# Ledger of designs, part 26: VH-VL binders against Beta-1,4-galactosyltransferase galt-1 (galt-1)

Target 1, 206 residues: Beta-1,4-galactosyltransferase galt-1 (galt-1), of Caenorhabditis elegans (o16374r189to394)
Amino acid sequence: KMSICVPALFGNGYDAKRIVEFIELNTLQGIEKIYIYTNQKELDGSMKKTLKYYSDNHKITLIDYTLPFREDGVWYHGQLATVTDCLLRNTGITKYTFFNDFDEFFVPVIKSRTLFETISGLFEDPTIGSQRTALKYINAKIKSAPYSLKNIVSEKRIETRFTKCVVRPEMVFEQGIHHTSRVIQDNYKTVSHGGSLLRVYHYKDK
Below, E stands for the ipSAE of ESMFold2; O stands for the ipSAE of ESMFold2 at other seeds; V2 stands for 0.75 times the mean of E and O plus 0.25 times the DockQ between their complexes.

## First folded at step 14 (VH-VL; framework fv_spartalizumab)

Design p1 (from z6 with light chain N34H; at its last look DockQ between E and O 0.64; V2 from the best seeds 0.66)
Fold by ESMFold2 at other seeds, look of step 14:
Structure p1 (fold): chain C 206 residues (1-206), chain A 120 residues (1-120), chain B 113 residues (1-113)
Amino acid sequence: as target 1 above (206 residues)
Amino acid sequence: EVQLVQSGAEVKKPGESLRISCKGSGYSFTDYWMHWVRQATGQGLEWMGIIYPGDSYTNFDEKFKNRVTITADKSTSTAYMELSSLRSEDTAVYYCARHDYDTGYPLDYWGQGTTVTVSS
Amino acid sequence: EIVLTQSPATLSLSPGERATLSCKSSQSVLYRIHNENYLTWYQQKPGQAPRLLIYWASERESGVPSRFSGSGSGTDFTFTISSLEAEDAATYYCQQYYDYPYTFGQGTKVEIK
């Protein structure tokens, strides 16, 4: 019923434990399919081993994505391509697809409701194809247990800079990293959710 | 620096309506939930309802049979609670309280309370 | 609606004694995904607004003396004052914020004898 697209893992510096937490916590939330796009050349050995373990155990779909090459030196980031590929993989297959990085978590605000119940409520209007929610930064130390993210937060206020989306993939024509660029029909809508029912948190030590 | 300042005490008759304001200052008003809680003399705390000013989402305790309306004005950083068809049992101190949901703090700042007396 | 039942209704103790208050929930308030209990303890003195003491069942709010603590999970919660002081005479309330309506317990009055 729900899937997550992680459109790219770039560069070194990721903690493999963070991937474990991401996969395990989202599985507990009822995410049934997790797609992770990665460039193998950019991953350290610990991360590669962790991703292979979950891929071999059918917990994720790991997609090798090499950056486009240009001989004239014009670099092209493939993140829009991975977003589009993941959207298409989910069209007609999953009901709701989230687009976020592996250190970002969508959570329901009302704790007696599951993530699926929360999302279903936000899409109760059948003309809504996309919900975008402001990303909230939490300055926190992430604890080790993959099914627990109880952290000590040193700040009461968080900064919001970007948005992340959950979509009905069959209703989206063009998806960006931070927004839905176009729905499939003009009478379908993209809406900005103000955070009362669904939040997305970015967990960083900075 | 965070303050919640409520409107003053009121004396009402049964059948009238009550409207209490709660002005928040010293924080980003739209990023925090606002709760309304009341307490009759010598009684416990009674949760009435909630608003998220960021998108105006509200929820209410059904015990008030939809007599309660909660609104917020972002431009003045003020939340309002309106209770209609007042009865003598609505005599209470009414509080607004801020909820910092993102950091896991429940009602961390409370207004000073508004004493409301409903009598014939 | 989740009902919170506090016991005892009144607790009379001497200074220096340990006060133990119970809050029992009719339904679990544990959010299993994050392993967080959505239960809070407040102190209220006569004529004053409530004061936040404990959140997430066991986390002490900043500026709250270390003699106050909370424990428990799911449906059974305990609030403890390790060494009672005269200024701790107050009514203590638990509240859940797991499901609407966000109900309070009926209160436990702590008296100093």
Scores: ipSAE 0.633, ipTM 0.843, lowest interface PAE 1.4, mean pLDDT 82
Fold by ESMFold2, look of step 14:
Structure p1 (fold): chain C 206 residues (1-206), chain A 120 residues (1-120), chain B 113 residues (1-113)
Amino acid sequence: as target 1 above (206 residues)
Amino acid sequence: EVQLVQSGAEVKKPGESLRISCKGSGYSFTDYWMHWVRQATGQGLEWMGIIYPGDSYTNFDEKFKNRVTITADKSTSTAYMELSSLRSEDTAVYYCARHDYDTGYPLDYWGQGTTVTVSS
Amino acid sequence: EIVLTQSPATLSLSPGERATLSCKSSQSVLYRIHNENYLTWYQQKPGQAPRLLIYWASERESGVPSRFSGSGSGTDFTFTISSLEAEDAATYYCQQYYDYPYTFGQGTKVEIK
């Protein structure tokens, strides 16, 4: 019923613990399939072993992809290719698809409701093709796993930057990193959610 | 410094309506939930409802849902609670309280309370 | 609706004694995905608004003395004052914020002899 697209996973500076947290937490929330796009040559050995384990156990679909870039240091926004591929993989298969990085977590505000119940409520209007909500950066020391607001041991600094989306993949024609660019029909809508029911957090260890 | 300032005490008759204001200052009003809680004399705390001013989402305890309206005015950083068809049982102190969801503090700041007396 | 039942109703103790208060929930308030208990303790003195003491069942709010603590998980929660001070005379409430309506317990009145 729900899937996640991670359109680019770069292994520089990351460890396998964060990948395990991401996969396990989202599986517990009812995410049935996670698509991860990465250049596997750039991953360290522990991260490669971890991703292979989850791929072999059918918890993720790991897609090897090399992003083009320019030598002058400007990044080429080739993530749109992985986003488009992931959107198409989910069209007609998954009811709701999230687009986020592996250190970003969508959470329901009302704790007695599952993530699926929360998302279903946000898409109650059948003309809504996507929901966009603000990404909240949490810069703090994480005292333990799993990542949550309770497990932060240092003074929190919460910054709001950019947005992240959850979509009905069959209603989206063109998806971006932080927004839905076009829906398939003129009468379908993209909506900004104000944060009362759904939050998304980006956890950064210090 | 966070501060919640409520409107003053009121004396009402049964059947009338009540409207209490709660002005928030010292924080980003639209980023925090506002709860309404009441307490009859000598009794416990009773949760009434909630609003998220950022998108105007509300929820109410079912026993008040037919009589209570909770609103917020973002331009004045003020939340309002209206209770209609007052009864003597509605005699209580009414509080607004702020909820910081992102830092895990449910009701970290409270208004001073508004005493409401409903009598014939 | 989640019902919180506090016991005892009244607790009378001398300064320096240990106070132990119970809050039992009719349903679990544990968010298992994050292992977080959505339960809070407040102190209220007569004529005052409640004061937040403990959140997530066991985390002390800033400025709350270390003699106050909370523990428990799921449905059974305990609030403890390790060495009572005269100023601790108050009514203590638990509240859950797991499911609407965000109910309170009925309170435990702590009296200091």
Scores: ipSAE 0.688, ipTM 0.862, lowest interface PAE 1.2, mean pLDDT 84
ESMFold2 (binder alone), look of step 14: mean pLDDT 92; pTM 0.929

Design p2 (from z6 with light chain N34K; at its last look DockQ between E and O 0.43; V2 from the best seeds 0.00; counts 0 for: pae O 2.7 > 2)
Fold by ESMFold2 at other seeds, look of step 14:
Structure p2 (fold): chain C 206 residues (1-206), chain A 120 residues (1-120), chain B 113 residues (1-113)
Amino acid sequence: as target 1 above (206 residues)
Amino acid sequence: EVQLVQSGAEVKKPGESLRISCKGSGYSFTDYWMHWVRQATGQGLEWMGIIYPGDSYTNFDEKFKNRVTITADKSTSTAYMELSSLRSEDTAVYYCARHDYDTGYPLDYWGQGTTVTVSS
Amino acid sequence: EIVLTQSPATLSLSPGERATLSCKSSQSVLYRIKNENYLTWYQQKPGQAPRLLIYWASERESGVPSRFSGSGSGTDFTFTISSLEAEDAATYYCQQYYDYPYTFGQGTKVEIK
């Protein structure tokens, strides 16, 4: 059983089509529940309808998250609060929980294996509480060339400073945005995966 | 410019080992998979194995029965393939090839090939 | 292990004729999540390393002439040279990269009369 925590849907840089793509792709990969934290008052009508559709179909759990007042530092602390809440919602219920944004996707490298099979292999050691994987930035640009006008070129770069985690929720005490801060017992481990079996892609907008 | 440069031709006797190098340049060596493929005279292409230099993950065809070792040296951007207990049927041209999973280009750049003769 | 079977073994044709090559996989190489076939076609001339022509069964690599095309899905794949040119004399291989070990077909040799 797998779930995704989207710790904050903030700003208005996402449209409803991106949310649909995120939910549908991850459902196809075997994700059974997606937890989305947002301030529902700040959503436009199209986004509200889209999120309601998926909530009504039990594909997502939509959590209204509003702080009493706002300062620049409050968004960071609020995001950590949603991460903690989502971790606790999955503890004892979900085998593997992913923490990522709407524009980030975990995918298996070996195409004959499902995401669940891939993750299960990475967690074969029962003392592993979390796997940390570096982001791969992917974008598409139109590039003019002398012979072929308007080519699409995909750029990529791996960023070790920015990573995303998949965890066994019952083994994690404190989860951060880019790492597992503390496991529940001293003998449990946090490890880094180098990308040979599992990739996480971050898609840049145009 | 992406280039894969392999070590030179070798002549071996049965029972010996070979070790072929493949130096990659013009790209981020640790961000791409490296394959090893061989071709006996008059025969088709035969996949031997793969390494991801970023985390040293390897996989290989069981046909080589623990005779193959694939490694990479990140500091020199060089991959290595070693084949032990050579037989005359190991006479072939050996290729390294780069694989870019993220852009959908499978084996997009190939080394020049290393001719290995195992005389019996 | 996924076995790729190519046919015919040899194809001898005149310039301007259509060459049609077959590659049959013992198991599906379709990644259903993205609807992508993990099958590739290569061209190899004597004394040279293979050259990538087609990936994802039907997508031409940059710089590959439009006379080369690929089609098919799942287990049955076809490679076509629409109007054969003298420089197309080569051996053509299909390869799957769906599951380890990644395997090649046995090759189809295309000869120009």
Scores: ipSAE 0.460, ipTM 0.754, lowest interface PAE 2.7, mean pLDDT 82
Fold by ESMFold2, look of step 14:
Structure p2 (fold): chain C 206 residues (1-206), chain A 120 residues (1-120), chain B 113 residues (1-113)
Amino acid sequence: as target 1 above (206 residues)
Amino acid sequence: EVQLVQSGAEVKKPGESLRISCKGSGYSFTDYWMHWVRQATGQGLEWMGIIYPGDSYTNFDEKFKNRVTITADKSTSTAYMELSSLRSEDTAVYYCARHDYDTGYPLDYWGQGTTVTVSS
Amino acid sequence: EIVLTQSPATLSLSPGERATLSCKSSQSVLYRIKNENYLTWYQQKPGQAPRLLIYWASERESGVPSRFSGSGSGTDFTFTISSLEAEDAATYYCQQYYDYPYTFGQGTKVEIK
């Protein structure tokens, strides 16, 4: 069982088509639950309609998130709150929970293995509470349907300063956007995965 | 600009070991997979194994019965393939080849090949 | 282990003719999530390392002449040289990188008569 937490979704600069691709791609990968936190007031009409469609059809759990301040920016405490809420929703229910933005994808390197099989292998050691790996930005040609997605490279930019996490939610006490801050017991640990078996991609048109 | 330069030809006897180096230049060595592929005279290509120098992950064809060891030295940007307990059937040209998984370019650059002859 | 079977073993054609090579996989190499076939075509001339021509079954590598193309999905793949030139005499290999070990087909030798 796998879930995704999208701890902050802002409508500015985002294409509803990308949300469709995110949900459909991850459903195909075996993600069973997707939690999306957003200030629905700030979404454009196309994005609102798309998210409502998936929420009404039980493909996502859409959580209205009101900013502590009535401004267009995001306060750091707001992201901690959504991450913590999502972690708690998955504790005792979901085996592996991913924390990432809606246009970021965890992808197995060995294509004959499912995402679940890959993650299960990375967590074979029962003391591992989280795995993190570097985010990679790829300029690629992406079509509208998951079956038609291709990675035709026009430019490659690899950003290694940011990491994304997959966790066993019952092992984590405090989760951040890019790291696990604290596990529940001293004998549980966080691990950095070097990218040989699991990659995280952010695809761009152009 | 991208170059893979392999160590020179070797003549070996059965039971000995070989160690082939492959030095990569013109790219970020730790960001690309390195494959080892061999080819016996007049025969097809045979995949031997792979390393990701970024985290030292390796995988290899089980047919080599733990005779193969694949390593990388990040400080010299050099990959190594060692094959022990050599047999006459190991006579081949051995290649290293680079793989950029992130961009979908599989074996895009190959070393010049290392000719290995195993004879009694 | 995924076995790739190429046919024909040898193809002898005149300049300007169309060459069609087959590669059949014992198991699908289609990654359904992205609809990508993890199947590659290489050209190898005597005494040289292989040269990458086609990746993802159908995408031409940079600097590869447009007469080279690939098609197919899943288990059945085709490589085509639309108008043979003398320099195209070589052995052509398919390769999969879907599952370990990453295997090659046995090769198709293209001869110019």
Scores: ipSAE 0.556, ipTM 0.799, lowest interface PAE 2.1, mean pLDDT 83
ESMFold2 (binder alone), look of step 14: mean pLDDT 92; pTM 0.930

Design p3 (from z6 with light chain E59T; at its last look DockQ between E and O 0.68; V2 from the best seeds 0.64)
Fold by ESMFold2, look of step 14:
Structure p3 (fold): chain C 206 residues (1-206), chain A 120 residues (1-120), chain B 113 residues (1-113)
Amino acid sequence: as target 1 above (206 residues)
Amino acid sequence: EVQLVQSGAEVKKPGESLRISCKGSGYSFTDYWMHWVRQATGQGLEWMGIIYPGDSYTNFDEKFKNRVTITADKSTSTAYMELSSLRSEDTAVYYCARHDYDTGYPLDYWGQGTTVTVSS
Amino acid sequence: EIVLTQSPATLSLSPGERATLSCKSSQSVLYRINNENYLTWYQQKPGQAPRLLIYWASTRESGVPSRFSGSGSGTDFTFTISSLEAEDAATYYCQQYYDYPYTFGQGTKVEIK
């Protein structure tokens, strides 16, 4: 029913505990497929071991993606390429596909409803091809327990300049990092969701 | 400092409508939920409904669904609750209350209450 | 809708005694993803708006004295005042924020003898 595309993970931008938290929490939310794009040769040992464990146990699909060289412009456009590849992998296969990083979580607001029920409600209009909503930044400055949503040390910050998307992959022609650039037909829509039913949290260690 | 200031007391007759305002200050109005809760004299708290001013989403207790309208004006940071077809049972103190969803604080700030009397 | 049943209806105790209040939910309010209970306790004194004391079933709000505590999970919740003070005479309400409508319990009135 639902999948996550994690575009380009270069270097050691995340620790292994973040990866475990991401995979386990999203699996509990009903995510069935997680696609992770990275240059496996550039991962540190703990990251590589963790990703291999989950790949070997069929919890993720790990896709080796090597650019000819690394610079800022190529990294961003390389991320767009992995987004496009992941979109195509899900077209005709997966009903809803999320695009986010390891430290970002889509969360339903109404706790009695699953993530799938929430997303299905947002896409009840059959002409809607994508939904985007603003990131909310949560600082995790002091940690007293294993990484999880309940154990964050809260500093509230709202960032509206970045959004993350969930899409019906068969409706999207061109997907960006923070928006849907183009739907496949003129009568399909991209919609901004204001946060009443679905939120996306970005957890950073600051 | 966070503050919720409600409009003043009202006396109504059965069949009329009421409209209560709740002005929020000291916080980002569109990033917090606003609840409406009422309490008849000597009775418990009764949840009526909610609005998220950021996208105008609303939800209501079924018993009020056809009589209650909840709105928000983002430019004045003010929420409104309208209750139509008033009955004597609607005599109560009406509260607005803020909900901080992102940090896990439910109704952390309450308005002062608006006393509404519905009498023949 | 989720019904919250509080007991006892009234609790009359002397200063220094322990008050124990119950709130039972007709459905679980435990969110499996973050393992938090979406249940809150409020204090209300006559003529005043309610005051938030406890959220997530057991987390005290800032400025709330340590004599107030909450515990429980799923459907059964307890609110405790470890040593009653005269100012604690009030009605205490639980509320769930797991599912709409976000219902309250009927309240427990705590009286000081």
Scores: ipSAE 0.640, ipTM 0.841, lowest interface PAE 1.5, mean pLDDT 83
Fold by ESMFold2 at other seeds, look of step 14:
Structure p3 (fold): chain C 206 residues (1-206), chain A 120 residues (1-120), chain B 113 residues (1-113)
Amino acid sequence: as target 1 above (206 residues)
Amino acid sequence: EVQLVQSGAEVKKPGESLRISCKGSGYSFTDYWMHWVRQATGQGLEWMGIIYPGDSYTNFDEKFKNRVTITADKSTSTAYMELSSLRSEDTAVYYCARHDYDTGYPLDYWGQGTTVTVSS
Amino acid sequence: EIVLTQSPATLSLSPGERATLSCKSSQSVLYRINNENYLTWYQQKPGQAPRLLIYWASTRESGVPSRFSGSGSGTDFTFTISSLEAEDAATYYCQQYYDYPYTFGQGTKVEIK
């Protein structure tokens, strides 16, 4: 019913425990498949082992890609390519697809409702192809993986400059990093959600 | 410093309408939920409803039988609660309270309260 | 709607004694994703707005003395004042934030003899 696209997991500085946290918490929320795009040759051994475990258990699809050079334009275009690939992988297969980075979480506001129930409500108008909402940065000092959605923090920063999307993949023609660029028919819509029913958090380690 | 300042005390007659304001300062008004809670003299707290000023989403206790309207003006950082068709049992102190949903602190700041008396 | 039932209605104790207050919920307020209970405790003195003491059933708010504590899970919750002080005379309310409407318990009045 729900999937996540992580268009780039880049850099050797990632903590494998953070990947476990990301996958496990989103699985608890009902995410059935997570697509992760990375250059596997640049991952350390702990990270490779962790990602292999989840790939073998069919919780993630790990997609290898390599950029032959590093320029600002090439990096940006590389992410658009992975977003487009992930959108196409979910078209006709997944009802709702989230586009977010590592350690970002979409959560329902009303605790008696599941993530799927919340998203289904936001898409009850059948002409809505995507929902975008503002990202909130939380600096949480949680010591174990299951505590990421328990916002006990030493400091809090609210940032509204970036948004993240959840889409009905069959209705989207072109997906960007922070918005849906084009829907497949003129009468389908992209809408902004103000945060009353759905929040998206980006957790920082410090 | 977070402050919630409510409009002053009112005396009303049955059948009239009540409108209480709650001005929030010292925080980002649109990023926090605002609750309305009332308390009759010598009685407990009664939750009335909520608004998220960021997108104007509201929810109310059905006990008020569609008599309550909650709104917010983002340009003045002020929430409003209107209660129509007043009855003597609506005599109470009315509070607004802020909810920091993102950090798990429920009603962390409260207004000073607005005393409303409904009598003939 | 979730009904919260507090007991006792009134508790009259001497300074230094332990106060134990109960709050029972008609439905579970445990959120399985973060494994926390969406239940809070407030203190209210006459003529004042309520003061937040405990959230997530057992977490003390900043600046709340350690003599105040909360425990319990699911539907059964307990609030304890380990050694009563004169300033603790107040009415204590539980509230749930799990589902709309966000109901309060009817309150427990704590009196100091």
Scores: ipSAE 0.617, ipTM 0.829, lowest interface PAE 1.4, mean pLDDT 83
ESMFold2 (binder alone), look of step 14: mean pLDDT 92; pTM 0.930

Design p4 (from z6 with light chain E36K; at its last look DockQ between E and O 0.55; V2 from the best seeds 0.63)
Fold by ESMFold2, look of step 14:
Formats: C-alpha cells, sequence, structure tokens
Structure p4 (fold): chain C 206 residues (1-206), chain A 120 residues (1-120), chain B 113 residues (1-113)
C-alpha cells in the first residue's frame, strides 16, 4: 500500500512522455495510487489528454486545482493546501505516502528488494512518522523516452540541499513541501535517511 | 582526479588485528559507497563488505562472522577496515574501491592494494 | 547469496583471435524496473588492482578499447575480446551488484600463446 502525492503540476512546457514514464515506472514499483494536482487550464492538449487517459484508467487521481493569483504569497499557501489535501486523502487508506515532483523517483539501493520492502524496513520502528532523504540531481543527456531507463550521463551534479519525504500519513499533522513539519503526537518522530538504502533522483535534460 | 590511497603493507601474527586505511580524494566522499575486497595470492577476488560514509551504513559477507569492522571518518575522507583474530588464511592483498550507485559505475576506482601477510 | 560461475577457467589463444568468456548467475540479476542487468566485468593484471571494463552487462566504461564487449541478460552473460592483443593477457572477473553480498565470479585467465 503505497501512494504518491504530486502537490503541483503547473505549466505548459512539460513533456507528456515524462508523465507516462513517471506513472508507469512507479506503478511497476508497487505504487498503487498517484495523486496529481494541476491547473488544467494551463496544460497543453497533449498533457491534458495523457492525464485524462490515466485518470480514466484509474492509474491516477487527477485533481483540478486553480487559485487566483493576487500576490506571490498566495502561491505558497496554495501548495500547502494541496499537500494537506493529499495527506488527508491517504490517512487511514495507505500505509506509506511519498511527496515528490513528477520528475523525481524514489529508488531502492538493494535491487533484490522491492520499494515496499525497503520502505517497510525504514519504518520498522513504530514511532517513526516520516523519513526524509536528500534529492540527487542527475544531469544527463537523454535522447528519448523513457528518460530514466535511457539515462546517459554527460554531466553528474550531486546536489543534496533539498529533501523529499515518505510518511505514514496517519502519523503526520503538518506536511511541508520538502519536510514533515509536525507529527500528530510528541512520541512520534521524523528521521533523516542518509541515502544508503533509499535514493531519490531528479533527472534533467541539460 | 579521483584517488584512493591505502596504507602500506603489513606483516601480522595469528590472533592479531589488521587495520587498513583508504583515503579518498577528488570526489564527494560521503556520496559514494566504499567496498572492501581481498585477494589471496593466485586466487580470485573476494568481496568483504561495504560502507556508505554518508550515514555509516555497513554490510558484510557473513563468512567474516563479526571479525570485520568497517568505519569512515568524514572529516579526513578516510575509510577503515579492521579484521580481528587473524589467521593464515587472511594472507591477501586488500583493496578499497569506490562505488557510484547514482550512475551505475560499480567499482570504478580502486586503491593500490595493501599486502598483508599473516604468519607465525 | 548469488553465485557467479565463470568458464572456461583458462583460455589460451593466439594474437588476433576472438576470446569468449562466460559468466552464469545462480539467479537473475536483471532489475525489471529499469531493465538493467547488475553485472560488471573487470580486468586484472598481475600485481595490479582490477580495472572496470563493462558495467550493466554491456556498457563499456569510458576509455576502454572497443574490442571489449559484453552481452547477455538475466542469468547468462558473455564477455568478448574481438581481436586479442598481447596486453589483454589478464584474469577477467564478473561481479554482480544486485544483492548483498556483491559476489565475484572465480575468474577466467586469458593467456596469449
Amino acid sequence: as target 1 above (206 residues)
Amino acid sequence: EVQLVQSGAEVKKPGESLRISCKGSGYSFTDYWMHWVRQATGQGLEWMGIIYPGDSYTNFDEKFKNRVTITADKSTSTAYMELSSLRSEDTAVYYCARHDYDTGYPLDYWGQGTTVTVSS
Amino acid sequence: EIVLTQSPATLSLSPGERATLSCKSSQSVLYRINNKNYLTWYQQKPGQAPRLLIYWASERESGVPSRFSGSGSGTDFTFTISSLEAEDAATYYCQQYYDYPYTFGQGTKVEIK
């Protein structure tokens, strides 16, 4: 029982084949539900068609999320709203929920273990409500889809300033974009995973 | 330029302990796994264990039955392998090797090797 | 534990000949998520550390001559030297990095007549 929350997918410049890769690879890893928050008015026709296809086939839950843009601060609170909504959708339903962007992948280090087995190991202590780990940027020349399968490294950038989370949604009170801000009780805890068993990658073109 | 520099050759007696250092330079030490591999004279390569210096995670081949300890010092970019209760069968060349999981280059850089002789 | 079995143990050939080395795994080292085989080939000359030649079963490391190649998937892997040169006399090892312990094959010694 694993799910992914993609709290914001906005913009017209996204490659629809990237979304196909994201959904298909994560489904193969055992992700059972992917929640995508998007402003459909800002998506091009190819992206809309792709997202509708997966929504109609019950691979994703597509949530149309539009805010009026009055001031810059509204944008930040809008993202917290989608994160909170997604957390609540998973509370009592899924065991582990990942919060990441559509071009980021959580990957087990030990290839003989599934993602679920890896995550379950990291949460063996029943007081752990969330695990966060550093995002790794892979600057690679990718000639075709699927991008993560055909990643040919032309330049490697190891940048660890940003983190991504996997949580037990029932144990989290307040979830941020890159961290768990608060667990529901004082004896529950958030921990940082150093990357030995679980990696999270962001694959870039150029 | 990536370099792995190991400590020098050692002669040991049975029952003693061995401690080999491996200093990494030219890369982000905490973002790469470090493996330890040994090779007895005229024999094949034998994987001993691994450390991830970023979080100190270790894993060992079970055949070493708690005789092996692998550590890392982030401040000096140096990994250490200690093998206790030495036997004549532990006579070998010991290598450290870097592993880049992120790009799929398993053991892309190797140390020069540390020759260890265990004899009475 | 995954056991890698290499054959032949020794291969003695003349310069210019094709060398073919086998590595067989006791279980699959194919990671189905990315379709990569987690198998590597190394070259080792006497008195030296091993040198990485091939990773992901078939990808040549940068700076490795084109006469070296790898193929195979799952449990059966082949390493080929298309036209032997004198400098290729060495022992060649396969290694898997699919599951701990990251075992090596026992090696194939390539000799030049």
Scores: ipSAE 0.642, ipTM 0.839, lowest interface PAE 1.4, mean pLDDT 84
Fold by ESMFold2 at other seeds, look of step 14:
Structure p4 (fold): chain C 206 residues (1-206), chain A 120 residues (1-120), chain B 113 residues (1-113)
Amino acid sequence: as target 1 above (206 residues)
Amino acid sequence: EVQLVQSGAEVKKPGESLRISCKGSGYSFTDYWMHWVRQATGQGLEWMGIIYPGDSYTNFDEKFKNRVTITADKSTSTAYMELSSLRSEDTAVYYCARHDYDTGYPLDYWGQGTTVTVSS
Amino acid sequence: EIVLTQSPATLSLSPGERATLSCKSSQSVLYRINNKNYLTWYQQKPGQAPRLLIYWASERESGVPSRFSGSGSGTDFTFTISSLEAEDAATYYCQQYYDYPYTFGQGTKVEIK
């Protein structure tokens, strides 16, 4: 019922622990299909082994994706192609598709509700093709306490105008990284969600 | 420094309406939930409802759902709670409290309280 | 609606003694995705607003003395004052923030003999 498209996984700055956390936590949230686009030739051995493990066990769909990168500094070209491919793979297949990086998490605010229940509520109006909400950057720090162990303490938040989307893939004609550019029919809508029911976090390690 | 300053004490008659303000300062008003909690004399705390000023989402305890209205004015960083059709049982101290959801600190700052007496 | 039941209703102890307060939830408040319990403890003295002491069941708020601690998971929670001081005379409330309405326990009054 839910899928995630990770439109580009390249470069350093990520490790195998982050990949494991991403896949396992989203599986617990009810994500059934995860599509990851990467240039496998450029991944380190640990990351490649981890992604292969999950791909071989049908936990993710790993797509080897290499396009000529322009040196003029516009990185965006490769991501548009992967976003479009992933949208098409999910059209007619999944009900809701999220577009985010693998260190970004969509999280329900009301803890007694599943992610699917939250998303279903936001899409109750059948004319809504996509929901866009603000990405929150949070610096994460892990501390120990004398009587207990703290997992993560967020000490700094960066408010930005970046947004991430969840869509009904069959209603979207053109999808970007941060917005839905076009819906397939004039009466379908793109909606901005203000953050009261659904949050998107990007956790950065120092 | 974060402060929540509430409007002053009120004396009301049954059937009237109550409107309490809560002005937040020292933080980004639209990024935090504002809760309303009341306490009758000698009794425990009773959660009434919330608002997220960023998108005006509200939720209320079913006990109050048909009598309570919670709003926020982003330009003045002020939340309002209105309780209609007052009864003597509504005599209580009413608090607003801030909730920082992203860092996990529920109700970390409280207003000073507004004493409301409902008597005939 | 999640009901929180606190015990005992009143606890009278001498300075230096250990106070142990219970909060039992009618439903689990553990969010399995992050393994955090959405339960808080507040201290309230007469005529004052409540003061946040413990969040996520066991994390002490900034500026709260180390003699205050919380433990437990799921439905059963404990709040402890390891060595009671005179200023700890107050009513202590647990609250859950897992599901609306965000209910409070009925309170435990701690008295100093």
Scores: ipSAE 0.661, ipTM 0.849, lowest interface PAE 1.3, mean pLDDT 83
ESMFold2 (binder alone), look of step 14: mean pLDDT 92; pTM 0.932

